VH-VL binders against DNA topoisomerase 1 (topA). Designs and how they scored, part 14

Target 1, 137 residues: DNA topoisomerase 1 (topA), of Thermoplasma acidophilum (q9hm08r4to140)
Amino acid sequence: FRIIIAEKADAGRRIAYFLSGGQVKSHRAKGTSYLEFEYNGSKTYLIPLSGHIVEADFESGYSDWNKIDLSDLIDARIVKNIKNKVAYQTLQAFRGKVEEIVIATDYDREGELIGVEALDIIKEGKEEIRRAKFSAL
Short names: E, the ipSAE of ESMFold2; O, the ipSAE of OpenDDE; V2, 0.75 times the mean of E and O plus 0.25 times the DockQ between their complexes.

## First folded at step 4 (VH-VL)

Design g5 (framework fv_ponezumab)
Fold by ESMFold2-Fast, scan of step 4:
Structure g5 (fold): chain C 137 residues (1-137), chain A 119 residues (1-119), chain B 112 residues (1-112)
Amino acid sequence: as target 1 above (137 residues)
Amino acid sequence: QVQLVQSGAEVKKPGASVKVSCKASGYTFTDYYIHWVRQAPGQGLEWMGRVDPESGETYYAPRLQDRVTMTRDTSTSTVYMELSSLRSEDTAVYYCATEPWLRGYFDYWGQGTTVTVSS
Amino acid sequence: DVVMTQSPLSLPVTLGQPASISCKSSQSLVYSDGNTWLNWFQQRPGQSPRRLIYKVSNRDSGVPDRFSGSGSGTDFTLKISRVEAEDVGVYYCMQGTHYPYTFGQGTRLEIK
């Protein structure tokens, strides 16, 4: 089946509506809403993201930069912290189960990063990966 | 209290353009689609199209798509409907109306804007 | 486009008597979520339309219980159990299942 990642709930709903011809099923279980429809003979899930799912940060003890000698940051390890646990778990549940992943986030740096974060959670390496722009539909 | 307040009446000559505004208040402007519906004197209701205030995305009725443009300004919570190449048949009351997304019905209506196209 | 057909177009009624309006769609109004997006609006002279019924049979807040909606698929009915003077106006059905959204022609309810 296919997954489409959209940056905002309203943008995602519009994409699902146009691709499905208006026949969309909404899921609102476990704190994350997502949409299900058929497109080109494949079951398609669209997951809208309102913001970043994970963020890069320094290990505990380096988060207050005003209190830390800059030379200590050279030795600091950067770790990704889960910022949105529910979105993370929802995406992780699809890991290894999809054939195609479509990134439909805004064409700017923040949208690109959100898309990459979602992709890293879902993909195992054999999926077909596409980027799509739907703003001119 | 939810309100949609439309701009005042317009009188235009054939071939001109008209731009009607609809200012929203009392709700989150980006949570509702805004539709435009018109009604010629003594006639029924005709759907013209809608705009998504969040993205600016539009969907127009096919018969009007070459003459109608719908836009929004999120800083003023206002949507606009511009109709070009006016004909006498465009004489009507023009309404804006809100739709909660995926609900397939209209919640609130503006008071209407009368547009008269005469020589 | 989905064609919405109302009958009758002119509905003279005596005060206190029941009234019924039919609305038929050229194709099914059932959405994939199982909901049927068929709505009824009332327009009193000189006023904006107001919603009476949404999703076939749900009355809007403040709408008297003498108004009821029913139907399924392509055939829908609006009923007024006892007509009052304030009910004078035009009644429209509207579908919100398929783009473009479409309205019936309207039924003018008038007192005899």
Scores: ipSAE 0.000, ipTM 0.503, lowest interface PAE 16.9, mean pLDDT 79

Design g6 (framework fv_ponezumab)
Fold by ESMFold2-Fast, scan of step 4:
Structure g6 (fold): chain C 137 residues (1-137), chain A 119 residues (1-119), chain B 112 residues (1-112)
Amino acid sequence: as target 1 above (137 residues)
Amino acid sequence: QVQLVQSGAEVKKPGASVKVSCKASGYTFTDYYIHWVRQAPGQGLEWMGRVDPESGETYYAPRLQDRVTMTRDTSTSTVYMELSSLRSEDTAVYYCAREPWLRGYFDYWGQGTTVTVSS
Amino acid sequence: DVVMTQSPLSLPVTLGQPASISCKSSQSLVYSDGNTYLNWFQQRPGQSPRRLIYEVSNRDSGVPDRFSGSGSGTDFTLKISRVEAEDVGVYYCMQGSHWPYTFGQGTRLEIK
């Protein structure tokens, strides 16, 4: 089946309505809403994201106030911490189950980064990955 | 069956805030947008904004966005519209109205709440 | 914002005669899905608005067939084939194709 990642719930609903001709089902997965519909012969899920799902942080131990040496900071390992646990869990539930992933977030740096975060959570490496722009629906 | 029941009339002084409620029943609360529309005495209908009861996401009319706040309580199936810094021009009947998801129309309306702002 | 313009604003009609209300939009109401989200509402004195017609020409449940909607693009019409006494009130067109949703200024139908 297909998954579409959209920025903001309103944009996602408009995309789902447009592609489905008005036949959309709403779902809740661990508190995050997502949409289901049929498009071009494929079952499609649309997940609207309102912001970042993960954030970069220093590896535990590098935030110790005793280690302010520049070499320590340069060698710090960046660990991605889950910022939106509910969105993360919803996306993770689709991991390995989809054939096509469509990134429909805004075409700016912030939207692109959100799209990449979502993609990294869902993909296993064999999915078809596409980017789509639905501006001015 | 489907009903939207609004809170009672309010009389406020300029500069005050008012909070109007709209209680939904007879359907799945989270499946429909709720909009707020007002009507000044003898005037037409003015759209104020809408809330998605499922997500809590809101969109407001640009003219009102600095003064209006829309919230919902899913445990009571109730939507609220709060308007601050009231002016005499805010005297109106305030309606809540239900939109089937992205259909671009309202199928049920509340009975209206009269808000009077006078010095 | 999309400007909705109705005419006439005042419509005195003799009982049993036809009535017609025009609604024009400042831009096309054909949405990207191919549908046209133009709706008509009736507001009787002292009451909340009631949906009459949705998506140009579809009558709402319980609305008499003497009411009909037509039009396309930017030009729309609401017709009442035979006006009855209970039809007195204000009629509004509304567009749901462009954000924010907007209303026409209203047409007051009166029995003369």
Scores: ipSAE 0.000, ipTM 0.494, lowest interface PAE 16.4, mean pLDDT 80

## First folded at step 5 (VH-VL; framework fv_disitamab)

Design d1 (from b6 with heavy chain N61A K65Q T98R, light chain A91S; at its last look DockQ between E and O 0.35; V2 from the best seeds 0.00; counts 0 for: pae E 5.2 > 2)
Fold by ESMFold2, look of step 5:
Structure d1 (fold): chain C 137 residues (1-137), chain A 119 residues (1-119), chain B 105 residues (1-105)
Amino acid sequence: as target 1 above (137 residues)
Amino acid sequence: EVQLVQSGAEVKKPGATVKISCKVSGYTFTDYYIHWVQQAPGKGLEWMGRVDPESGETYYAQKFQDKATITADKSTDTAYMELSSLRSEDTAVYFCAREPWLYGYFDYWGQGTLVTVSS
Amino acid sequence: DIQMTQSPSSVSASVGDRVTITCKASQDISSWVAWYQQKPGKAPKLLIYAASSLQSGVPSRFSGSGSGTDFTLTISSLQPEDFATYYCQQSDSYTFGGGTKVEIK
């Protein structure tokens, strides 16, 4: 029903404690990690991230710095590679199955980018998307 | 069937280093945080820090940040804690304990390892 | 840093007595408290988690209550095997209370 994207595991745990009144179930197995609880009568899943899910890199053929002239590198395509496989796999497991996505990452440049990365992985365009602030936790 | 088995007692001189092991069995090592807890003679329990065996990420109590180094070896299902620059005040029993990921409580504990720092 | 103030520091009790141990957090921690029992020379044993949930295999004479900052562990009818030291622990920062020794008398 609802997914909350939090930045870092400790922050995610604090948010889940706050919203659930302490009734949280932790799931970690087979490359997925999330918290499960009830909030306002709706089943809620919180996915805590640890930094960026993807990272910029070069396409294949430009990774051996010993053999590449720097002028060739300027022409190389920039691609995104999965940096955090657990976060990626967890988000994919929920893709297309959720009505509401709440981005609860920090209100700064890094947190906004992490939130966008998560949305890119989980969103199919049908979901209601909200931005939430938990700075007091 | 869940077991956390710690290495044996150690006697060290001031300034030395000690490394305590905590070997787990009966569950998937990477599904649980491993914590370390100090209990000085006749005193209460004091949390020292933890490691996530999946990622290697650590988090320490401020008091132990410069004293302890916690690691995990996924290939042997073993967590370690190293104490450096030992002083007599570091004499204590050290426990490892497991936490279901992010639940915040310790459901199984090792038997404890006595470290004695004496001249 | 969340402090956990546990009281009393010790209690002298007889078999059959009702024993109540309290733990006060320096901040609101909802229900995120655990209780442990420790006997001399042994590792602690989890009794209660999430303030009131009984760990598997723990006798029903143990119960926990509280929310916010004030938490209680109750032993409804003390048994000979219950003479031990009891600790509360805050689940978010892992901070332990100072302990309560339950002694025979």
Scores: ipSAE 0.081, ipTM 0.682, lowest interface PAE 5.2, mean pLDDT 84
Fold by OpenDDE, look of step 5:
Structure d1 (fold): chain C 137 residues (1-137), chain A 119 residues (1-119), chain B 105 residues (1-105)
Amino acid sequence: as target 1 above (137 residues)
Amino acid sequence: EVQLVQSGAEVKKPGATVKISCKVSGYTFTDYYIHWVQQAPGKGLEWMGRVDPESGETYYAQKFQDKATITADKSTDTAYMELSSLRSEDTAVYFCAREPWLYGYFDYWGQGTLVTVSS
Amino acid sequence: DIQMTQSPSSVSASVGDRVTITCKASQDISSWVAWYQQKPGKAPKLLIYAASSLQSGVPSRFSGSGSGTDFTLTISSLQPEDFATYYCQQSDSYTFGGGTKVEIK
């Protein structure tokens, strides 16, 4: 099956409606929020995001800038913290099961970052990855 | 059969608080958003806010941010809306309504609850 | 916030008439508009969603059209049970139009 990653709920809704011809199933459960429909003869899941899934931060001990020398930050390890637990869990639920991943986040810096975050979570290395722009929606 | 059944009419004095309920049946409570809509006498519909019964997450219209508190109880399949600091202007019929997740429309409605605020 | 301007506020019509109600959005909302019918003392009833999709059980004399900012609800042949107030609603932030009362001429 196929997964489409949208950046926002409204964009996700529009994409799902457009591709399905208006026949979409909603899935709402703990840790699982997505739309299901058929597109081009294949089962498709659309996962709308709500901004960033993860947040970049410094390792413990480096987060308080008032307590450390700026020079020490150069060597500090950047860690990723989960910002959106629901989105993270939803994407993880699909990891390893997907044949095609379509990144349909916005074509700007923010959208690219969000897309990469989602891809890093769901990708196992065997999937076909596509970047799509839905400008007509 | 999908049903949304609201609590009965309320009469309150200014400054009081009222909490109305919306009990759902005929479907999985947590699969749909519950919204609240205000309709003043002889006036149109105005969206107030919604709750995700699964997560408890809420969103409000700016106008009702400090007026309404929406909650959901998964154990009883019931959504609630509490209105605080009641004024005469809050006199209205209040509807709960179901939204298929992310669809952005309301396919089933409660019967409405009249809240009257008078001195 | 997205505004929905609905017109007319009221219309007098006879059974068999074609009735058209318009809703204008303050910004482009693609095709995400729903239409509702409300009778006195009753809850609104969903008629149309996604601008043109007919809700199950709704008579075919009801139709919706439009995209972008301009949307229309049409009743091809008004029936006695159609005298009511109608509302448009945009799906992105749930704003309703001001309503249109369809009255007996």
Scores: ipSAE 0.249, ipTM 0.768, lowest interface PAE 2.0, mean pLDDT 90
ESMFold2 (binder alone), look of step 5: mean pLDDT 93; pTM 0.947

Design d2 (from b6 with light chain D28S S30Y; at its last look DockQ between E and O 0.40; V2 from the best seeds 0.00; counts 0 for: pae E 8.8 > 2, grease 19 > 18.9)
Fold by OpenDDE, look of step 5:
Structure d2 (fold): chain C 137 residues (1-137), chain A 119 residues (1-119), chain B 105 residues (1-105)
Amino acid sequence: as target 1 above (137 residues)
Amino acid sequence: EVQLVQSGAEVKKPGATVKISCKVSGYTFTDYYIHWVQQAPGKGLEWMGRVDPESGETYYNQKFKDKATITADKSTDTAYMELSSLRSEDTAVYFCATEPWLYGYFDYWGQGTLVTVSS
Amino acid sequence: DIQMTQSPSSVSASVGDRVTITCKASQSIYSWVAWYQQKPGKAPKLLIYAASSLQSGVPSRFSGSGSGTDFTLTISSLQPEDFATYYCQQADSYTFGGGTKVEIK
């Protein structure tokens, strides 16, 4: 099956609506919130995100910039913290099960970053990965 | 079974403040948005705002931005809506409802809370 | 903001009748429209989501259709328990239609 990652709810809804012709199933479960529909003869899941899934921060002891020398920040390890638990869990639920991943986040800096975040969570290495733009929607 | 249980009816005077609650059960509280909807007597439904219980983030209908304050308490699985500077026009039934994470519809509803504002 | 104009405001019908309710969006939308049923003194109940998807447990006599600016809820054969007020709702802005009261003729 196919997964489509949307950056925002409205974009996700639009994509699902357009591709399915309105026939969409909503899945609601702990750690999983996604849409299901058929597109081009294949089962498709759409996961609408809400901004960043993770946030970059410095490891403990480096979070307070007022107390840290800039030189120390150069050697500081960047850690990723989960910002959106629901999105993270939803994406993890699909890990290892997907044949095709379509990144349909916005074509800007933020969208690219969000797309990469999602991909890092889902990707196992065997999936076909595509970048799609739904500008006509 | 998913249930939304709201607090009881309120009678207030103009200028007063009221805070109504919506206790949610049957699912993970932080997984879904909680919304509030107003229905004046004999009138239609009007969306007021929502809260993300996970982050605390809120979004409001501009009409109610200065009227309503929506919050959520993860420790009690309860959402709240506070209405300030009450007027007679605020007399209505207020519903809480759940949204499956930005899906844009409301699949479960509370029973409603009547707020009556009269001098 | 997207407005939803719902029509008619009321309709008188008999058991067995086909009932059609329409919502017109102020602009073309390629997003979800939901439909709700509300009975007096009760909370609304979700019937249709994503314009045409039937909510679990809802009878098949209810159906939704539409795209662009025009969306429709249809009750193929009205049953006694279907006398109620129905609302459409646009997903992105959570805007409700004005409602349609289905009354017994």
Scores: ipSAE 0.237, ipTM 0.775, lowest interface PAE 2.1, mean pLDDT 89
Fold by ESMFold2, look of step 5:
Structure d2 (fold): chain C 137 residues (1-137), chain A 119 residues (1-119), chain B 105 residues (1-105)
Amino acid sequence: as target 1 above (137 residues)
Amino acid sequence: EVQLVQSGAEVKKPGATVKISCKVSGYTFTDYYIHWVQQAPGKGLEWMGRVDPESGETYYNQKFKDKATITADKSTDTAYMELSSLRSEDTAVYFCATEPWLYGYFDYWGQGTLVTVSS
Amino acid sequence: DIQMTQSPSSVSASVGDRVTITCKASQSIYSWVAWYQQKPGKAPKLLIYAASSLQSGVPSRFSGSGSGTDFTLTISSLQPEDFATYYCQQADSYTFGGGTKVEIK
């Protein structure tokens, strides 16, 4: 199936409606929603992100932070603080199950960084990865 | 069955503050946004704002951002809206509603709370 | 922001009549429209979402159509319980239309 990463909930709804012609099923998972629809004969899930998912932490307060499984992030990564737990968990649940990942965040520095954060969580390196612009919506 | 139960009607004087509650049952409180909608007497519906009960993040209609304060208490599955500096024009029925779908649509509503502001 | 212009403001109809209500958005909102029914002293009830999708438990005599800027709600055969006020709503910024009161003739 296909995953589309959008930067904001409103942008995500617009993209989903545009691609599906309004035939969208929404899901809510503990404070984060995602959309399900068919596009080009493939089941598609759109996950809107309303900000950054992770941030670096220099302090040792291990009990205060979620443990990051390095095998679940691409290669041996440093320990990262999970800023948006629901978004992280949602993306992690799709890891290894996805044929195509589309990054549809804004074409600016913030959007590119959010897209990279999402990719680092979800991809295993075998997926088709695309960068799309839906600015005309 | 999903239910939203709001606190009872209030009569207030100009300048006072009122806090309306919205108790949710029948689903996981933190999984959906809680919205507030105003309906002035004889008028239509007007969206006021929302809260994400999980994070506490709010988003307001600009018209109401200096009037309303929306909060959620996930330990009691209750959302609140506080209206400050009440004026006669704030006399209205206030509804809470859930958005369980990303469409921006409200599928479950509270019964409404009448707030009357009179001298 | 996006304005929703609803018409007519009221309609007088008989049981069994076909009733149509329209909403126009000030700019394209694709299919991001919902329709609600409200009876006096009661909360609104969701009928239609995403312009044409029928909410669970809503009778099939209700239908929605349209895209872009022009949207309609249709009641194919008006029933006694359908006399109420109807509102459209655009889902992007949650703006409601002004309402349409459906009254008995």
Scores: ipSAE 0.009, ipTM 0.553, lowest interface PAE 8.8, mean pLDDT 79
ESMFold2 (binder alone), look of step 5: mean pLDDT 90; pTM 0.933

Design d3 (from b5 with heavy chain N61A K65Q, light chain S30Y; at its last look DockQ between E and O 0.04; V2 from the best seeds 0.00; counts 0 for: pae E 8.7 > 2, placed apart)
Fold by OpenDDE, look of step 5:
Structure d3 (fold): chain C 137 residues (1-137), chain A 119 residues (1-119), chain B 105 residues (1-105)
Amino acid sequence: as target 1 above (137 residues)
Amino acid sequence: EVQLVQSGAEVKKPGATVKISCKVSGYTFTDYYIHWVQQAPGKGLEWMGRVDPESGETYYAQKFQDKATITADKSTDTAYMELSSLRSEDTAVYFCAREPWLRGYFDYWGQGTLVTVSS
Amino acid sequence: DIQMTQSPSSVSASVGDRVTITCKASQDIYSWVAWYQQKPGKAPKLLIYAASSLQSGVPSRFSGSGSGTDFTLTISSLQPEDFATYYCQQSDSYTFGGGTKVEIK
């Protein structure tokens, strides 16, 4: 099956309606709702994200910038913390099962970052990965 | 039976704040969006905003971004809308309504709450 | 923002008449349109969703059609209980039409 990642619920709804012609089922996984529909003869799941799933921070000891030399920050390890556990768990539920991943987040800097976050969570093996732009949204 | 029951009518003075409630029953509160819709006297329906009761996420119409604050309390199955800096133009009936997830329509409505703003 | 222009604003009709209400979107919508009926002092009632799907419990004399920018609600044979105000609503951003009051001729 296919997964489409949207950045927001409204965008997700529009994409789902557009691709399905209005035939959409609603589901919930791990507290996050997603949509199911058929597109091009294949089962498709649309997962809307509410912002970032993870946040980047420095490892322990580097969180207080007032106490750290800026030069030390250059070598500091970036740690990704889960910001949205529900979204994370929802995406995890699809891990290893998906054949095609479509990143349909906004075509801006923020959207790109969110898309990458989602991809990093879902991608496991040889999934087909596509970046889609829905300009009419 | 699905029900959305709103709080009673309010009379406020200009500049005041009012908070109206929408208590739901007959279904899982967190499975549906709750929306608010304004209807001025003798006028049409105007969408104000919505809340995801599960996540607390909100979206607003631009017109109501600074007017309305929508919240949800999962412990009481109640959605709220607070209107600040009330003006005479805010006099209206306000409806809460349920949206099946990402469906974009409202299948159940509250009975409406009249808010009257007068000096 | 997507605007929904609903027409007519009012219509006088008799029992048994065919009534047609139209909503035109300012741009192509990639979601769909819902239709509601509202009677005085009452909350709106969902009639049609996804442009043409009839809500459970709604009489078959109500039907919806349309795509792109043009959407229509039709009452095939107006009944006494159908005198009310009707609203369209697009599902992309929840914008309502201006409403159509169906009155007794």
Scores: ipSAE 0.014, ipTM 0.643, lowest interface PAE 8.4, mean pLDDT 88
Fold by ESMFold2, look of step 5:
Structure d3 (fold): chain C 137 residues (1-137), chain A 119 residues (1-119), chain B 105 residues (1-105)
Amino acid sequence: as target 1 above (137 residues)
Amino acid sequence: EVQLVQSGAEVKKPGATVKISCKVSGYTFTDYYIHWVQQAPGKGLEWMGRVDPESGETYYAQKFQDKATITADKSTDTAYMELSSLRSEDTAVYFCAREPWLRGYFDYWGQGTLVTVSS
Amino acid sequence: DIQMTQSPSSVSASVGDRVTITCKASQDIYSWVAWYQQKPGKAPKLLIYAASSLQSGVPSRFSGSGSGTDFTLTISSLQPEDFATYYCQQSDSYTFGGGTKVEIK
């Protein structure tokens, strides 16, 4: 099947409605929603993201900028923190099960970063990956 | 090490209420759904419902929607399942189990709690 | 609601036999099936998820296959500890099959 990653629930609903002709099934889990519909003969799931899933940060000893020598910052290791566990776990549940991943986040810097975050979580390497714009919605 | 530890066996009379506890350890309680499963003596497994310990949201099988009340107390890392208006056919072992988010399977189970309803 | 029809209800087998258990879903559930083993007086134990993925710590003699509506659990060479009841479960709404008891012949 196909996964569509959208930014914001409103955009995701509009995309799903547009692609399905109005035949959309909603799923709610842990206070978030994802959408299920048929498009071009393929089962399609749309996962709206409400912001960044991860954030880059330094190891804990380097997160206080006022106390860190600038030379130490160069050697600091950057670690990823899961800031949206619901989104992270939702994407992991689809990992390895998809044929096509469509990134439909906003065409701006934040949308591109959110899309890359989602891909890092869900992609196993054999999927077809597309970047799509649904601005007409 | 992940553990789900349930409260002990109960013997109840018809019409009574029972509340079973499921205390978890070895993981972050609010990251996983907790489910309850009934198994009548000599019978198969039957899903009853779930709770999201983070939000308190519940979802029940239709058969149990007016029979069971599932709750979670995130201050004690404990889920509860309460059965009301007990009847003899409610005699069963009741399991709690955890579901990794959206995966639809139960990777760890409690030991089970036998509830016996006898007149 | 999705029904899971499991067969056979029981099987009598010897150590070393290959045992095959099937589940049929009332509608297409893709690969969203799990399999469990349960011994008397014990909690079920997860064996297989997503139709064919082996749970950590489960012996490789257990395997799962199928997609759509027809699913199979196979024990390639039955061991003494494998005499138990096995359940399938569809992952979308959590319904279980009726179970298959594997007994000593």
Scores: ipSAE 0.008, ipTM 0.574, lowest interface PAE 8.7, mean pLDDT 81
ESMFold2 (binder alone), look of step 5: mean pLDDT 93; pTM 0.947

